# Designs tried in a protein design chat: VHH binders against Malonyl-S-ACP:biotin-protein carboxyltransferase MADC (madC). Part 8

Target 1, 317 residues: Malonyl-S-ACP:biotin-protein carboxyltransferase MADC (madC), of Malonomonas rubra (o06926)
Amino acid sequence: AKWTELQDKSFLEATARERAVGIVDEGTFTEFCGPFDKIYSPHLPLMGEAIEYDDGLVAGVGKIGKKPIFVISQEGRFIGGSIGEVSGAKMVKTIQLASDLYEEMVSEKPDLPEEMRPAVVISFETGGVRLHEANAGLLAHAEVMDQIQNCRGRVPIISLIGSRVGCFGGMGFVAAATDVIIMSQFGRLGLTGPEVIEQEMGKDEFDASDRALVYRTTGGKHKYIIGDCNYLAADSIRSFRETTTAVLQKPMEEIETFRRIGSMEKIKEQIELVKLSVSLKPKDSMDVWAHAGNENPESLINMTLDEFLAQAKRLKA

## First folded at step 19 (VHH)

Design ac6 (from aa2 with S109T)
Fold by ESMFold2, look of step 19:
Structure ac6 (fold): chain B 317 residues (1-317), chain A 124 residues (1-124)
Amino acid sequence: as target 1 above (317 residues)
Amino acid sequence: EVQLVESGGGVVQPGRSLRLSCAASGFRFSAYYMHWVRQAPGKGLEWIGYIYRSGRTEYNPSLKSLVTISRDDSTNTLYLQMNSLRAEDTAIYYCAKGTPLYEALTKGTYMDVWGKGTLVTVSS
């Protein structure tokens, strides 16, 4: 294939397979249970019970430098963007294999260099079913969440959001639970901070049903300003790959500090951001951007990535 | 040198149970998947299942209700429990070390070292 040409391809326009192949080093991607595996699969796959071919999700492993990268890339061309039983099982097993590889490596070398630590990269593209509105797909989401929890402190999990459908419903919750979220300005992420905070704290501490302000936009620039994503990338496979690479060079201890949920201090920070956003009583994203300190917020809309990152002020609790 | 030695085979009556052992040495036993495979007379190899450090197992679907794989990492020993044995379970039973996981996933070679096997004969 022409891996070099993929690097300049729009992340928004790319297929799930193009995103998966392009995010890892040239020639290193091995796809699990691809189109030909259902015809030629041996009876001994490490994927467990037969996992049939499903065009809704590309899963595999490659490398960035010395680091094994387990890639999960969703294909939004499936109407509704729902995660099914087969694609859910692929996600679960792929994350599980990353954890297994990490444990194998640490068993052989307890002081494993960070450059060799396995990681998971999930390229989301799903409309999804919201957890509190429907039961379809909830079992698969719960199993994925279990594997994400199992990886904490051991295997970093990076979310990429920049594909055409966006990341909504239960997979929005899954993305919020990962260690790092990278978005492009065209990325859309639907699950709001109040709902995530409620689940982390329980209703005894915070009730999001009537008091939370929902932000009016799901877009990447807005999510970056309000702190719902950690990094903003340009709309190219190259930019997502470069950003992912830079994040994965950080030690695991530092990567854990980016997680928006999963500690009392992070929960407190999220609550303060929500309170600040609610106190603004904003009518659209421009009001929020102005209160974050951007004196001419409309000028940010059409800025290039470099201009935006140099000028945009982020909401501070 | 990696070595795997199976034991516990022999002649058993149909309907009875049998427990096979596999003694492992020369590698970090707890770090790897471990497999059982069998070969009936005149037939090809049949994968039975694997077990990982945490006790997590996967089995050949045709055998899932008939076998249980377990391991004891403190003694570097792998076990295969077989119940309700039938004449068609007559075979040489092998244990095998899982290939390092990255290599297994990228090359499709799931087992790198095999024992010499232990014969199980199910006969009245």
Scores: ipSAE 0.673, ipTM 0.868, lowest interface PAE 0.7, mean pLDDT 78
Fold by ESMFold2, last read:
Structure ac6 (fold): chain B 317 residues (1-317), chain A 124 residues (1-124)
Amino acid sequence: as target 1 above (317 residues)
Amino acid sequence: EVQLVESGGGVVQPGRSLRLSCAASGFRFSAYYMHWVRQAPGKGLEWIGYIYRSGRTEYNPSLKSLVTISRDDSTNTLYLQMNSLRAEDTAIYYCAKGTPLYEALTKGTYMDVWGKGTLVTVSS
């Protein structure tokens, strides 16, 4: 079946829809289709640079076991992904619906089993390609954060970061506000995109065109060692699905303990960690990994996921 | 036994305002979306809008400047305020209970129990 083939597909290479469908149980995903989901212009060749005719966001609901899972999956393949008025409204509404469902279920059954508690899963793919994002984008981020706050203690929200574009810009703040962050080694997470970091720090200190440097300062292995993500998954839909499932089997009270400090403190922390990373000698994050207790940090670079998890020491916060 | 009883209909002159009520019983009123729908003579059903427990509302865009939906969870009552009534607003007005949300989202049937309706006739 196509769902079973998705399970072995690279999370890095998967489309937003493939990630959304593959995270939930086979046959359970219902996509929320609106007038902007598949906006195409039949005159695309005449317009040159394509106008966004896909809002770049797949939203829907499925199940893992008995648990309703509201899925938000970003697609940045065209122009690096961004949240605008339409896609921001879809994110806000999807999170609201998860909260509404939780309230309905508890109203009908005050002793709701944890296995039936709704959850939200957000698969990020967005880049901060410019500092001058529109005011509409800033408002959308604030509205999404308000909905995440509304879910705290009630509906767990899980971030998945392993797609090609990564999770940058305002969505980096959103990811930091969620309950749990799962990354692959190819995932990238930051407050701003690599180009903004280069502009602020100078190219001599941070070269955004150097993909190895970018992965070593914003990537999954580094973020796992410094504690910015909670779990590291292999680059497959199956691995992300299995990790998500394991997290969601935990009681809500335990899931709450995984949260980082509030969004503003997380923003400050991420900025300081980026500055620390670039203030060390040019060999990127190796000094940070050594500070975490890894005596030969270069040996970690080429390890498989299993080898890395068995040997890597994490920085104590 | 879920019961929805509309009231407040009748004959009104154009330009006037009217407030309809819907008394609800037999379910946890505050847990569900509540809807207003109308049907003009010889026409299909027209969704007016909904309200949720938090007070969040959504309206049919063609009607949003003319109507306001509110609820009072302490009396299990849903309201529809209509202003500047026109002859074309003549219809049977129904309140409806929202379908349990998961079923609504996956099956597309957003309303599961309806009242019998109250007739509003806008005539000189």
Scores: ipSAE 0.648, ipTM 0.849, lowest interface PAE 0.8, mean pLDDT 77
Fold by OpenDDE, look of step 19:
Structure ac6 (fold): chain B 317 residues (1-317), chain A 124 residues (1-124)
Amino acid sequence: as target 1 above (317 residues)
Amino acid sequence: EVQLVESGGGVVQPGRSLRLSCAASGFRFSAYYMHWVRQAPGKGLEWIGYIYRSGRTEYNPSLKSLVTISRDDSTNTLYLQMNSLRAEDTAIYYCAKGTPLYEALTKGTYMDVWGKGTLVTVSS
C-alpha cells in the first residue's frame, strides 16, 4: 500500500512492516536486513552475525522531519511475536546504532539541534521470549534493556502499543523501561498474558476469553488511568505517527519526565501507587478508576477516545 | 584528504602471528567505524571486522577466533592482530574508513575510503 493509504490503516490490524514504514515520513524508511536479505555483503556488518532473516521483526531507519528515527516493529503473526536470537539481536543493534549515530553527530556538532536528535521507536507485538530459544530470548531482553539505559539523556525511546497481540512477557519490562509509552485503547500491556494467567490461575479466577476483563486489566484506557501509559492514540498509523511526532518535538529533558522510573522520585511514586492499589483491595479495575476520581467508571469502558481523554482522571499517589 | 596507510605485511610461516597497522589521517579518526577487509588471490573481498569509537568490535564469524582489532585514537592508528596464520589467510589486507553512519545505513555502503593494502603471504 502507498504510504498515504497506510496512514488510514488500523494500527491494530497493520503488519509490522506497515507500522514501521508508516510511522516515519514517506519514502524515508530503509529496512535493515529484510526477510529475503542474506547478509553476504562485506558492506553490511553493523547488524551483527546472528542476523540472517527477518525473524518476525522489522528494523530500520527513517526520518520525521530532520530527525533520524530508528524503528523496531515486532510482528505478532510470526510465532506470536516471540523474541529469539535473531530478532533480539536486531533490536539490540538497532538501538545501538541510534546511540552510535547520536555520538557521531555530537562529535561533529556538540551543539546538535534538538530537531536533529536521533530517536528510537518500538512498536511492540509480542508475548515475550520464544520458548525454543528461551535462553537467547532472555539474554536479548537484558541486552535491549542495557541499550535503553545507555540511551538515557541522549536518545529518546518511544514505545508504541496498539497491536493485536499486545506487549507481554519480558517485553513488558522493556516497554516500561522506555521513555514514553503510547497506546491505543486496543493496545494491551502487561507482564503476563491473559492466556497464561488463565492457565496458571484457572478460568474461574481469570477468564482470558472475557475480553472486557482483559482490557480493564491491561488495556490502554486502564494503563492510562494508572499511569503506565503516557499517551493514548487512535487506532490508526496516522494517529500513532502524529502522537509520536508531537512527543519527539519536546526537548530530551522534558521527554525524560515521562518515564515511569529512572529516578529516586519516580521509584518512590511508583511504590506509593502500588501500595495504594493494594490497600484499596479492588475487586475490579473499575474500583481503582473510581478511586482516581472517576465517578462513573463503567461509563469509561465504551466511551470514545476523545471523550475519555477529555474527562478521565488519572490515579495520583 | 583522507588517507589510510597499511603496514606490517610480509611473508610469514604457518602458525605464526602477525600484527598489521593502519595509519589514518585527514579525518576525525575517533568518530568513525574502522574496518579491516582482505582479498585473497582470485577471490572477492572478505570483511574481517570493525571497531567503533568506544572500542566495541564486531568480527566475521569465520575469522573471529583468529583476529583482534584495536585502535589507538591518540595516534590515529588501527591494528589487526592475526594469530595462527594459515595458507588460506594469504591476501591483501585493507583498512577502511567507515561511512558516516546515517549515510551508510541508508545507502548500504559502510566503507567509503580504503588504504592501498598490505600483502600478507603465509607460506612454508
Scores: ipSAE 0.834, ipTM 0.920, lowest interface PAE 0.5, mean pLDDT 92
Fold by ESMFold2, fold request of step 20:
Structure ac6 (fold): chain B 317 residues (1-317), chain A 124 residues (1-124)
Amino acid sequence: as target 1 above (317 residues)
Amino acid sequence: EVQLVESGGGVVQPGRSLRLSCAASGFRFSAYYMHWVRQAPGKGLEWIGYIYRSGRTEYNPSLKSLVTISRDDSTNTLYLQMNSLRAEDTAIYYCAKGTPLYEALTKGTYMDVWGKGTLVTVSS
C-alpha cells in the first residue's frame, strides 16, 4: 500500500527517498546506508567510507523487471541539495558499482539479455557544489563525469528532473552527459547550450560568455522544445517510473542516440542550435517556440501534457 | 568447486615486511572482487580490503597505511603486502571471494567463499 501510494505522489513534492523507492519495482529497493560502526558496516567492504554519512544523497539498487537499477536521488531539503565530499564520493561509487555489475554479468554470460543489463537512474535535486567543500565538490563532478564516460555503450544512465530545487550548477553538465533526460513540466534544468559546448570543446574553442537569454530558461516544456531533454513526464512518480521503464526497454544502441554530447556529430548539432538561437535575438521562449514551427506558441503553455506532446514541434539543427 | 589457498604465513620479526599469496581456482577469478580479512587471537574478523579486476582497491581505514592488495589475473593469484609489521598484526589471514555483486549489495553478504587461512606471527 505504501509503494502504491507513492506512485500517485507528486514528483515535485516527493523526498529523495520517496523518488528512489518509487521509481523501482515494489519491494526491490535496497538503500546503501552508512555504518553505525565502520567495522560492522553492511556496505563497508564495497562502498568504503563513502557511506559514512547520509550527506543528503540517497543511493541504492533495485529492479525494474529483471534489470538492476542503481538509483542516485538528491535531497534538496538537505543543504539545498548541494554536493560535498561524501555525497560526491557516494555518487561516484554507485555509478562504479553499476559498471562493475555489468562487467561481472557479461563475464558470466557474454550473451547477456538486454532485459538484464544494469542501468543507473539519477534523480537530480541540487543547486550546485557545497560552498564550504567547493574543491571536493568540483573534484566529485569531474569523477562523476569520468564514470559516466566509463558507462557509455555499456550501462545506460537516465536523468530525472522534476524536483523543487531543480538541477543546477555543475550537475547540469552531469545531466547533459547522461544518455537520457526525462523532465516534468515543473522540472528545472540550468544547463545551457553554450556552456555544454564549452565544456565539451574547451573554452578556447568556444566561449560561452555570449549566452543567449532563451537558453537560460530552465523549465521542462522549454527544454523539451529546444532539445535539452528527451522526454516529458507528468508530475508523478508513476509517470517518471513508466517513462524510465519504456526508455530502458530500448536497445542500448538506441539509448545512446539520445545523448546530447560525447561525439563530434552531437556537438555539431548543439553548435548549430546555439547559432540559430543567437541569430534570432529572442526576447523570450515564445520566439524560439515559434521558430521551431509552433504556429501559436502561447497556446502550448496551458496544454495538458498529452496535448502538448501531440502538438509541440521541437527545434531542429 | 571454488577453492582458495593462502600461503606465505609464518613467524616474522617486528618491523619486517611479508607478502601473502592466495591461489584461486574453480571460478572466473577476474570477474569478482577479492578480499583479505584477518582474525587476531581472541578477536573477531577484521576486514582488510578488496581489489577489483581493474586494480581498484579499498582498504579498512585503520589498516590503509600498512597494506597493499594486488592481483595477477593470469595466474589467478591474490596478494597482500604488509609492511612494518607489529605484534598486533599477529593473526590468521584469510582471502575471500566476493559474492556476486547484486547479491552482495542486496543481502549484505560480501564474501561467499573463504580460504582456510594462513597464520602470521609477529615475534622475535
Scores: ipSAE 0.649, ipTM 0.856, lowest interface PAE 0.9, mean pLDDT 81

